# VH-VL binders against q9vjs7: the designs that were tried, part 27

Target 1, 121 residues: q9vjs7
Amino acid sequence: LRYSQGTGDENCETLKSEIHLIKEEFDELGRMQRTCNADVIVNKCEGLCNSQVQPSVITPTGFLKECYCCRESFLKEKVITLTHCYDPDGTRLTSPEMGSMDIRLREPTECKCFKCGDFTR
Below, E stands for the ipSAE of ESMFold2; O stands for the ipSAE of OpenDDE; V2 stands for 0.75 times the mean of E and O plus 0.25 times the DockQ between their complexes.

## First folded at step 14 (VH-VL; framework fv_tezepelumab)

Design g1 (at its last look DockQ between E and O 0.36; V2 from the best seeds 0.00; counts 0 for: pae E 10.2 > 2)
Fold by OpenDDE, look of step 14:
Structure g1 (fold): chain C 121 residues (1-121), chain A 129 residues (1-129), chain B 108 residues (1-108)
Amino acid sequence: as target 1 above (121 residues)
Amino acid sequence: QMQLVESGGGVVQPGRSLRLSCAASGFTFSKYGMHWVRQAPGKGLEWVAVIWYDGSNKHYADSVKGRFTITRDNSKNTLNLQMNSLRAEDTAVYYCARETYYHWTFGSWEYTEDAFDYWGQGTMVTVSS
Amino acid sequence: SYVLTQPPSVSVAPGQTARITCGGNNIGDKYVHWYQQKPGQAPVLVVYYDSDRPSWIPERFSGSNSGNTATLTISRGEAGDEADYYCQVWDSSSDHYVFGGGTKLTVL
């Protein structure tokens, strides 16, 4: 018997999402210098993927289990500026040097259904 | 200033148990994921375990899974590693390390894959018959 | 299961540029962190997120990551740079943190 493998694709999409980023910065002595944060818009993967369990006469367990998850197929790097910085005392920093912090993160550019646990892109 | 101090190391026989502790100071302990990393004599670094900032999640290296348990007490700024069924290959300097505070939050969960920005000086564990 | 491969040793003359590589399958899709460890000391973070560095780490230290290779670059090598260097990633497939085997840097 042969089983047809499903694609798993149903409604997995790349969507915009607002997230909150936080980063603390310390000096060489481990003293906190500042905490910076910002609300930013990034891409996320969201949607439904088909999963199924079928009886099977060719598997030891007697079942064929196909689990699919919506996740990224491609990523890109994005530089984000955290615009809210505070000193250890909670005072907002406004100087050009300390008032903002650039960070890098990766976000999805494309999303699709993959077998769950399969992280090969 | 930032400080991590490991303790509890020593010499034990195979099959025995040992409990390591890491005392943290100089930062808000409860905000950070914490790790144990070990280094056998003359060898490289090996990640051992991680515990989430609130203790909600734990992960272990396959080599120690089922034998080691990582815990933390945020009220005492303490990280612990219970090591059971010790083996000769567990002989190493054990470091506690802090994961950088760099969070990407998606609603109710946080995603982190950050570096270890501060390390203790380590405590030596020797498992020998 | 994910493996990082580093050369066991790298040598450089004083004032010259040292490059330490870290190989891994599609490592360019991961963030790579680098640690310096001198004899008898704990590791020190020198580069994180491929190319960022702590403010107290000299600008001589830089990192890059693409394809299957991440690289730590140490320009104007000094005697004080002699140490073991480890690359590290997080592997999402196993939820493991993975270190490379380490590279001993010698400044001749």
Scores: ipSAE 0.021, ipTM 0.664, lowest interface PAE 5.3, mean pLDDT 86
Fold by ESMFold2, look of step 14:
Structure g1 (fold): chain C 121 residues (1-121), chain A 129 residues (1-129), chain B 108 residues (1-108)
Amino acid sequence: as target 1 above (121 residues)
Amino acid sequence: QMQLVESGGGVVQPGRSLRLSCAASGFTFSKYGMHWVRQAPGKGLEWVAVIWYDGSNKHYADSVKGRFTITRDNSKNTLNLQMNSLRAEDTAVYYCARETYYHWTFGSWEYTEDAFDYWGQGTMVTVSS
Amino acid sequence: SYVLTQPPSVSVAPGQTARITCGGNNIGDKYVHWYQQKPGQAPVLVVYYDSDRPSWIPERFSGSNSGNTATLTISRGEAGDEADYYCQVWDSSSDHYVFGGGTKLTVL
């Protein structure tokens, strides 16, 4: 028997997706000062990774299942502007200094098949 | 007000076990990755362990792997650290720390920032004879 | 096992600018966070993502990161700035969180 790891008709790729982001900003007393959100386009990992069953004496069934998951292998910085900011009472903030928020996040730029449970953070 | 309160520190002999707890309040605990960070007397900060928001993944510093177990109970807003086979070099103040967070709306996958924006006051663990 | 290197101490005269360095191999490709710790207290985040500040941190605190060196800059140093300062990164290859050894800032 010959098994391959994560091969065949795998389709693990980096795709652009529209997502809803939310970030809370707090003061030094831990009180919420504003909540900002936006719908933005970011990268995500999506796709199929082959799993396989192979003979084993370790498991009760005599087989091992090797699960592979499509996830990020590299992350890069992206600056996102959150355009909908609200005070704690739910009132929209519209001033230039409080009406939007730039945030940094890390998004996938490369996606690969890894054994399930072998994730970076 | 947001609070992180550590407890369970004390003086123990080498080879013994100790369990630390961190009680969280004033924020949605189940949305945040949580950490333990320690500091030996007169020394710098050393990261110990992380647990993901849902408890699904855990990572440990090499110095504690196999001896320490991080867990959380999101129904009780509690983070725990089980410390087994304690050594003199484990003597430190242990801090509970919150990682910053982003909420992703495409399913259950959530990504957080890697900064520690909120810290407890710490609990002292002393391992000596 | 990514390593961050900080000088053990930095001294500045009152009113002068302090610069605390954090060295690491290609640290400019990472996000650097900085913490202030006063004696007997827990650390406090003062700079994150290289150069951003929490809203309660004075703009006298600033940061930069390029190449192999990140720098925390504290302008117009005052006695209240005396503390230990730590840099920190996340290392994706090990999934570890790494602190520098810390720098004691004194205002003489």
Scores: ipSAE 0.005, ipTM 0.604, lowest interface PAE 10.2, mean pLDDT 81
ESMFold2 (binder alone), look of step 14: mean pLDDT 91; pTM 0.930

Design g2 (at its last look DockQ between E and O 0.05; V2 from the best seeds 0.00; counts 0 for: pae E 13.6 > 2, placed apart)
Fold by ESMFold2, look of step 14:
Structure g2 (fold): chain C 121 residues (1-121), chain A 129 residues (1-129), chain B 108 residues (1-108)
Amino acid sequence: as target 1 above (121 residues)
Amino acid sequence: QMQLVESGGGVVQPGRSLRLSCAASGFTFSKYGMHWVRQAPGKGLEWVAVISYDGSNKHYADSVKGRFTITRDNSKNTLNLQMNSLRAEDTAVYYCARETYYVWTFGSWEYIEDAFDYWGQGTMVTVSS
Amino acid sequence: SYVLTQPPSVSVAPGQTARITCGGNNIGDKYVHWYQQKPGQAPVLVVYYDSDRPSWIPERFSGSNSGNTATLTISRGEAGDEADYYCQVWDSSSDHYVFGGGTKLTVL
């Protein structure tokens, strides 16, 4: 089947998305101090990329596939605050020091179509 | 104690420019997305602009796009709004508001609609002949 | 662009439950936040993520969101609750933040 590439055939883009994050915090002796969670919006890569499948009568699988995946091309650091914290007994912590937790992450700020993982024969 | 203090409001003629500033204290400013939200006299709230925590991403309401520029200086804990080509309909109280957080999972990304958990007291901008 | 619709006003007797609606197409697929604004003051966040409260907001404030309607519920309404109330979402298609038109709550 003929496959054309064009602007209308691919729509890989960076979108904001919601995730539910749970993080446990331990003291220097490895004892659990609290668990924190929040719903957090981060960027994600989403969209369609052109893919090509071609038969190969020579290979053991009989097919060679070139897949393109929408994935991150650039990451940026971001600090996230988790606002629902609980002690080990499950009691909600509301003090300014223990009622929230900051975490650091890298999220995508650019998304592009890249060749998918290695598909060795 | 958290504080957001807007300044730079005043009376200005149509077509002129004005710069608003918001001074932040009592929290780690560089961890938060920041917004401008305005309210015309006797009217409801209207979102104006957002800037990401590191300044790398900005969005504007259609009513101000091309005329207003949001910026931040994390070393000085300040948010700014440069307002050019002002019109009578830009007359409003302008609030500085902070956006608290975004959600992340290990190995995947999803988004959430964010709340404005703290607001300044506002600065009045009047655009009149 | 995404639109949120609120009734212009709601009246409730003291001690009764007030319900303030926020209408939007598929609003149940979004997180809704609610703000209280008293005359001459900045808005204050009272409900976020549909149904969560900041720790300083009384339990009398609650929220729900499903289908095309989100609702802020204020139980045992009192004079101190008289204010304008705004719903708000983030619209992912435009990356815009959208407020409802506001609802004036009167306790009479």
Scores: ipSAE 0.000, ipTM 0.509, lowest interface PAE 13.6, mean pLDDT 79
Fold by OpenDDE, look of step 14:
Structure g2 (fold): chain C 121 residues (1-121), chain A 129 residues (1-129), chain B 108 residues (1-108)
Amino acid sequence: as target 1 above (121 residues)
Amino acid sequence: QMQLVESGGGVVQPGRSLRLSCAASGFTFSKYGMHWVRQAPGKGLEWVAVISYDGSNKHYADSVKGRFTITRDNSKNTLNLQMNSLRAEDTAVYYCARETYYVWTFGSWEYIEDAFDYWGQGTMVTVSS
Amino acid sequence: SYVLTQPPSVSVAPGQTARITCGGNNIGDKYVHWYQQKPGQAPVLVVYYDSDRPSWIPERFSGSNSGNTATLTISRGEAGDEADYYCQVWDSSSDHYVFGGGTKLTVL
């Protein structure tokens, strides 16, 4: 991602967010083994970026459009343990082996305003 | 008190096999991924293998893949490393280590995965003719 | 394979701040962990997830990670800090755990 220089970084911030994660696990036969979930706090990007449309004599449309979006400039991978697991019948699994599930996700560590649609990074 | 105790080290000839064991105590063994890490004399740390908490997932370093097998017995709180076709370059102190996991528990994060928070004192393996 | 690079040695005077670097391609996108190993002893986790610290590790130990370099900082260095220090990451592409080559810290 290419960082936009200038006044585009008006109110884009890294914030904490609580999310509910759910993951199903299936066995080798494709049958559901268990469903695990947890509420966790992760980082998110949120805020306003300065976008503008200006008249232009050099573009076919007659306008120069610059759209900026608040999104991550850096990501880190984090491992989270889902601590609520249930069997297919809805019974909570309490054994150490089946009562929790590890998952990996990526979360923003820094947020900035980038041109919308720019996914190169 | 958390404790990991390795055993099974010794002197063997190249091509032979050796089985290491790690006895865990002081924590719920079955909740944690476990690792073997080795250190050749005067050298740095080298990751060897990992096994998931339930033994369903295993990974190995390229240097030992196909020769070493990591297993665990959660009923006995034991981690094992079967080492076959041993080579001189396998000479090292072998550590068992616990991998933590990251959880959000009602207002705070607790354990962190991908890091090794507890280590045994190691067992020496010497491969020489 | 993912590679971590550390200086082989770092020296610091007592009371001064030691900085041990760990280089890796886009290491700032990974979580870095640090281990202390004293002679004849097993490694001890001193910093994890870049900057977190076990409660039993002194506050003198801190970590940072950005770009291509992670850094372990040991403030107010003392003789007891002499040890080898290793950085470590998990590489998602290979599902391998990778250690740096280690850095010998001397307090003189």
Scores: ipSAE 0.018, ipTM 0.629, lowest interface PAE 7.1, mean pLDDT 86
ESMFold2 (binder alone), look of step 14: mean pLDDT 91; pTM 0.930

Design g3 (at its last look DockQ between E and O 0.24; V2 from the best seeds 0.00; counts 0 for: pae E 7.7 > 2)
Fold by ESMFold2, look of step 14:
Structure g3 (fold): chain C 121 residues (1-121), chain A 129 residues (1-129), chain B 108 residues (1-108)
Amino acid sequence: as target 1 above (121 residues)
Amino acid sequence: QMQLVESGGGVVQPGRSLRLSCAASGFTFSKYGMHWVRQAPGKGLEWVAYISYDGSNKHYADSVKGRFTITRDNSKNTLNLQMNSLRAEDTAVYYCARETYYHWTFGSWEYTEDAFDYWGQGTMVTVSS
Amino acid sequence: SYVLTQPPSVSVAPGQTARITCGGNNIGDKYVHWYQQKPGQAPVLVVYYDSDRPSWIPERFSGSNSGNTATLTISRGEAGDEADYYCQVWDSSSDHYVFGGGTKLTVL
C-alpha cells in the first residue's frame, strides 16, 4: 500500500460531504415562485496541492505565483430532491407537486491537482 | 422580480481603461456564479470571464487574461469588470449572466449546470481612436 | 482551446421542423446548452443539459447530443422562432465556457 505523510504532500481526493443546497424557481417574467432547499450528501474534491512562486519581470511584485488546486477531473450527473419548499411569503409548501423539487447537478467522481485560475492575490 | 442591469459602457481610446458594473436584484446574488459575455457588432457571443459565488475562483478567456479583472461585492449585489489596456477588438456589447443553479457548500465547491439562465440587457463598449 | 462549429444559417418552411447542429470533438461527452437571440435583445436559454427546457419554453424545442454533434430541433417552426441560435459548453480542461459561432434561423 502507498500512503502519504500528513504534512507537505499532495493528497487530492474525492470524498463524501454533506452540503446545503438552495434553488430559487422563477417564472418567465422573473418573478420568484418558490425557494427549495435540502441537506444532501454529495462528492467533493478535498486535499492539498503543491504551489510555487518564481521570479518574473512582468508583474509589479517581481514574482509569478503558480498555484495548484484540488478539483474535479470528471463529473457525473446526479438528481437531487430538495425537500423544503417555501412560497415567496415564506410559507412552507407541502403539496406533492410543490413541496419538493428535483434538480440536476454535476458532482465530482475523480479529483486531481490542476492549476488555479486565480493569481490575483 | 429578478433583474440584472449593466452600466459603465461608453466610448474610450485604445490603451485606456473602463469599469463595468452589473446590479443584481430579486434573487440571492451571493449564491450564484456570475459571468461576463460579450458580442461584437454583427458577431456571435464570446465568453469573457467567470467568478464563483464567493469570489474565491475566477477564470478568463485567453483574449482578456491579464487585462481584465472580474470582481463582485456580495454586500452590494454587484458584479464588476475592470477592463485595462483596451483594444479595438474589445468593442462589444457586454452582458452579465447568471449560472442556472447555485449550491451552498461547507468550505468549498460550487456545483452548477454551467448554463446561463438569466442575462442582463447589456452595455456597449466602443474602443476607437 | 475547444471549438464549436455551427452552420451560419438554416431555413425552414412554416410548420416544418428545423434542425440546428453544433459540432465539436467528442461533444457527446459534454453537456450542451442552447440560447435564442432576437435582434436587439439579450440571449435567452431555451435548452440546457442537452435536452432539458426551462418551464416557459414550449415542448416543440428539443435537443440531443451524441458523438461529435449536438442538435437543437424546433418542431412546427413559426415566424416567432426567427432568431440567432448559439450552442455553448463548459470545457473542463481549460475551465473555459465556449460558444458556437451562431446560426441564423429563417422561417420562410
Scores: ipSAE 0.022, ipTM 0.663, lowest interface PAE 7.7, mean pLDDT 82
Fold by OpenDDE, look of step 14:
Structure g3 (fold): chain C 121 residues (1-121), chain A 129 residues (1-129), chain B 108 residues (1-108)
Amino acid sequence: as target 1 above (121 residues)
Amino acid sequence: QMQLVESGGGVVQPGRSLRLSCAASGFTFSKYGMHWVRQAPGKGLEWVAYISYDGSNKHYADSVKGRFTITRDNSKNTLNLQMNSLRAEDTAVYYCARETYYHWTFGSWEYTEDAFDYWGQGTMVTVSS
Amino acid sequence: SYVLTQPPSVSVAPGQTARITCGGNNIGDKYVHWYQQKPGQAPVLVVYYDSDRPSWIPERFSGSNSGNTATLTISRGEAGDEADYYCQVWDSSSDHYVFGGGTKLTVL
């Protein structure tokens, strides 16, 4: 589990972002075979959403809190090739088999403000 | 060769405490988030707790929150689980598991839903009067 | 709390394809991981991030995830595939990792 933190824009939107992607590969004995990485461009959601706290006589706390977060409304799968692979000793791997690694990730295609903690789509 | 070895299991009475330990070897322990997962006899897997690679972030299942504490010592390659106020329903084999290292970074931070790629063989905890 | 639903058991004849489902609300929006557990053994990751596979796991094991159902597919089932299989997700709303109830696969 890792948390992403963005700088936040005034409006929630889909943006292009360059990220550094890393993956380690191990064998059946737990020995690291290689580490692969690449800088790639992916979509991200970034922006600010309006939140508010209002007095309420019907809540135990006396307040109604409405928090909104910028997040994805639609996702798509993307195949990315990690082009920089290294063995455990840090030596660059250049063979066709070991010199690159394909991975799959999902990226946002559309972003909007959702109620925080509400993940119903 | 990578290895995760749990220890500290045993038989205890309800209300007592027990401390589990997981010794890690064969990989850079400090790079990986770690988990405790338990399995009651004849039952399914239940996630118990998570600790980030540097120990700065921890999460617990509601069933153990307030009673269990997950810690790690990266200098000793050790993961621990302090279990207080034990209950009969805590009876289970407790596994330590390593979180996968597969992520992307947005500058200094990243977001992924990682799997548990390696597991220890588990240690049995029995809580009974 | 987020709940994953698996059938208690699935049976398949040797050489046939087994499919184990994992149901969850909008599970297609989550990454699903699958674990194999044989009797008396610790779980083993067999599929992660919906469809990725550790290099030491046979290609017979594959995964898919869409809508409200994730599926672990085991082609050309072998006796050695008999095990309990668990799906797992991370639920961001509760910050919990959630396992399915498990499915016992029998190869007849």
Scores: ipSAE 0.036, ipTM 0.693, lowest interface PAE 3.8, mean pLDDT 86
ESMFold2 (binder alone), look of step 14: mean pLDDT 91; pTM 0.931

Design g4 (at its last look DockQ between E and O 0.03; V2 from the best seeds 0.00; counts 0 for: pae O 9.5 > 2, placed apart)
Fold by OpenDDE, look of step 14:
Structure g4 (fold): chain C 121 residues (1-121), chain A 129 residues (1-129), chain B 108 residues (1-108)
Amino acid sequence: as target 1 above (121 residues)
Amino acid sequence: QMQLVESGGGVVQPGRSLRLSCAASGFTFSKYGMHWVRQAPGKGLEWVAVISYDGSNKHYADSVKGRFTITRDNSKNTLNLQMNSLRAEDTAVYYCARETYYHWTFGSWEYREDAFDYWGQGTMVTVSS
Amino acid sequence: SYVLTQPPSVSVAPGQTARITCGGNNIGDKYVHWYQQKPGQAPVLVVYYDSDRPSWIPERFSGSNSGNTATLTISRGEAGDEADYYCQVWDSSSDHYVFGGGTKLTVL
């Protein structure tokens, strides 16, 4: 007996999401220099994927278990500027040098159903 | 000034137990994930364990899983590593390290791809018969 | 398990550019961090998230990551740069933090 393995795709989608991003910066002595944050829009993967458990004569347990999860298939790097920076005392920093911070993160550009725990791309 | 100070190292026989401690100061300890990383003499760095900022999540290297336990006391700014069933291959300098603070809110999310931005000076553990 | 591969050693003349590579399958899809360790000292973060740098680390230190290779670049090498350098990633498949084997940089 052989089982056909489907993609498990259902309604896994790339969606926009607003997140609040925070990053702290320290100096060489480990003293906090500033905390920066911003609300930003990023992509996320969300949706349902088909999972199944089937009887099987070829597995020791007698069952074939397939779990699928919605996750990214492609990523892109995004540069984000944190526009709200504060010193350790909570005072907002407004100088060109200290008033903002650029950071990099990766966001999904495409999402689909993968076997859960399988991170092979 | 930020400090991480490891203690508890020493010489033990195989099969015995040892407890390491890392005292943190100069930063809000409870905000940061913490790690143990070890380095055998003349060898490279090996990650050992991680504990989340609130202690709710822990992970271990396969080489120490089931033998080592990472804990923290945020009220005392202390990170600990209980090492049981010690082996000769556990001989190493053990470092505590802080994970970078990099996350977004509207959910309890920790970005696990963060780096180790500050390290203690390490404590030596020697396991020998 | 995920493996990071570094050359055991790299040599550079003073004032020249050193490049230390870190190889891994699809490492370009991971964030790579770099640590400097001098003899008898604890590691120091020098590059993180592929190319970011702590403010107290000289601009001579830079990083890149694409494909199967991450690279730490140290321009205008100085005697003080002589150290072991380790790359590091997080592997989502195993939920492990993984270090490379380390590279000894010698400034001739």
Scores: ipSAE 0.178, ipTM 0.760, lowest interface PAE 2.1, mean pLDDT 88
Fold by ESMFold2, look of step 14:
Structure g4 (fold): chain C 121 residues (1-121), chain A 129 residues (1-129), chain B 108 residues (1-108)
Amino acid sequence: as target 1 above (121 residues)
Amino acid sequence: QMQLVESGGGVVQPGRSLRLSCAASGFTFSKYGMHWVRQAPGKGLEWVAVISYDGSNKHYADSVKGRFTITRDNSKNTLNLQMNSLRAEDTAVYYCARETYYHWTFGSWEYREDAFDYWGQGTMVTVSS
Amino acid sequence: SYVLTQPPSVSVAPGQTARITCGGNNIGDKYVHWYQQKPGQAPVLVVYYDSDRPSWIPERFSGSNSGNTATLTISRGEAGDEADYYCQVWDSSSDHYVFGGGTKLTVL
């Protein structure tokens, strides 16, 4: 039976997911000032990448397995407003200055199969 | 108050092993990705390894891959680095560092474009004969 | 692997503006973080995500990133700003974290 990489059974893709984001904010002395959170929609990379087997005289089995991992190839900036902020005692903060927090992150907009770099386990 | 305290550094001969530890306190350690970063005397910073908040994903610099193993014990709030087959080039101060964001419970957001907002004081490893 | 290039040193007179560059191929497509390190100390985050700063870092520190160059700008430089400065990115293709070689800032 024939075994080929990328013959149409890979499904590495960018999917939308709802996740719960939490950010703890500390002062310069390392004391917690507030914890903010929100449920947000973000992109993630998800899916399978085909393993590839090649003949090899280096391995005990006579074959070499190459693993491929689904991960981002392009990222774009997204600004997220965390709308639920609390002080260290769990009291809701509602002032304009402390009741929300804007954060920046980049999220995947393109995902591809790349050779895995995690053979240490 | 947040703290990161490295330990386990010392002087060893080439080819030997050392195990570094980093004790964390004052934050929710189990929800943050953690890194080791090293600095050879008189040199710049070099990233060594990362471990996800739950330990499920690990990545290593090419210079240490296959020789070093990063682990964490979230029940003890400790980060560890097992260093095998040590070389003179591994001589450095080793820092543990925390990622900025409280990690998502899921997926591709681990090991993202975070900064390192808190660092330990470092522990010195010297590899010489 | 991905390489970040910094000048080895930058000098400014007190009260003048220092600009420390970090060069990399398409670095404008990455978030750049900056660390200050004084002798015998661990690095301290001063700018992250290109241009954000921790609340205790004065507005004299600012950052920008476009094309092949990111820049840390320190206006009204003072003796307390003397340190080594490192830029840092995450490289998605290798899944590695990369530091620049560092820049020694001298205020004289």
Scores: ipSAE 0.215, ipTM 0.745, lowest interface PAE 4.9, mean pLDDT 84
ESMFold2 (binder alone), look of step 14: mean pLDDT 92; pTM 0.947
ESMFold2, look of step 15: ipSAE 0.114; ipTM 0.731
ESMFold2 (binder alone), look of step 15: mean pLDDT 91; pTM 0.940
OpenDDE, look of step 15: ipSAE 0.006; ipTM 0.613

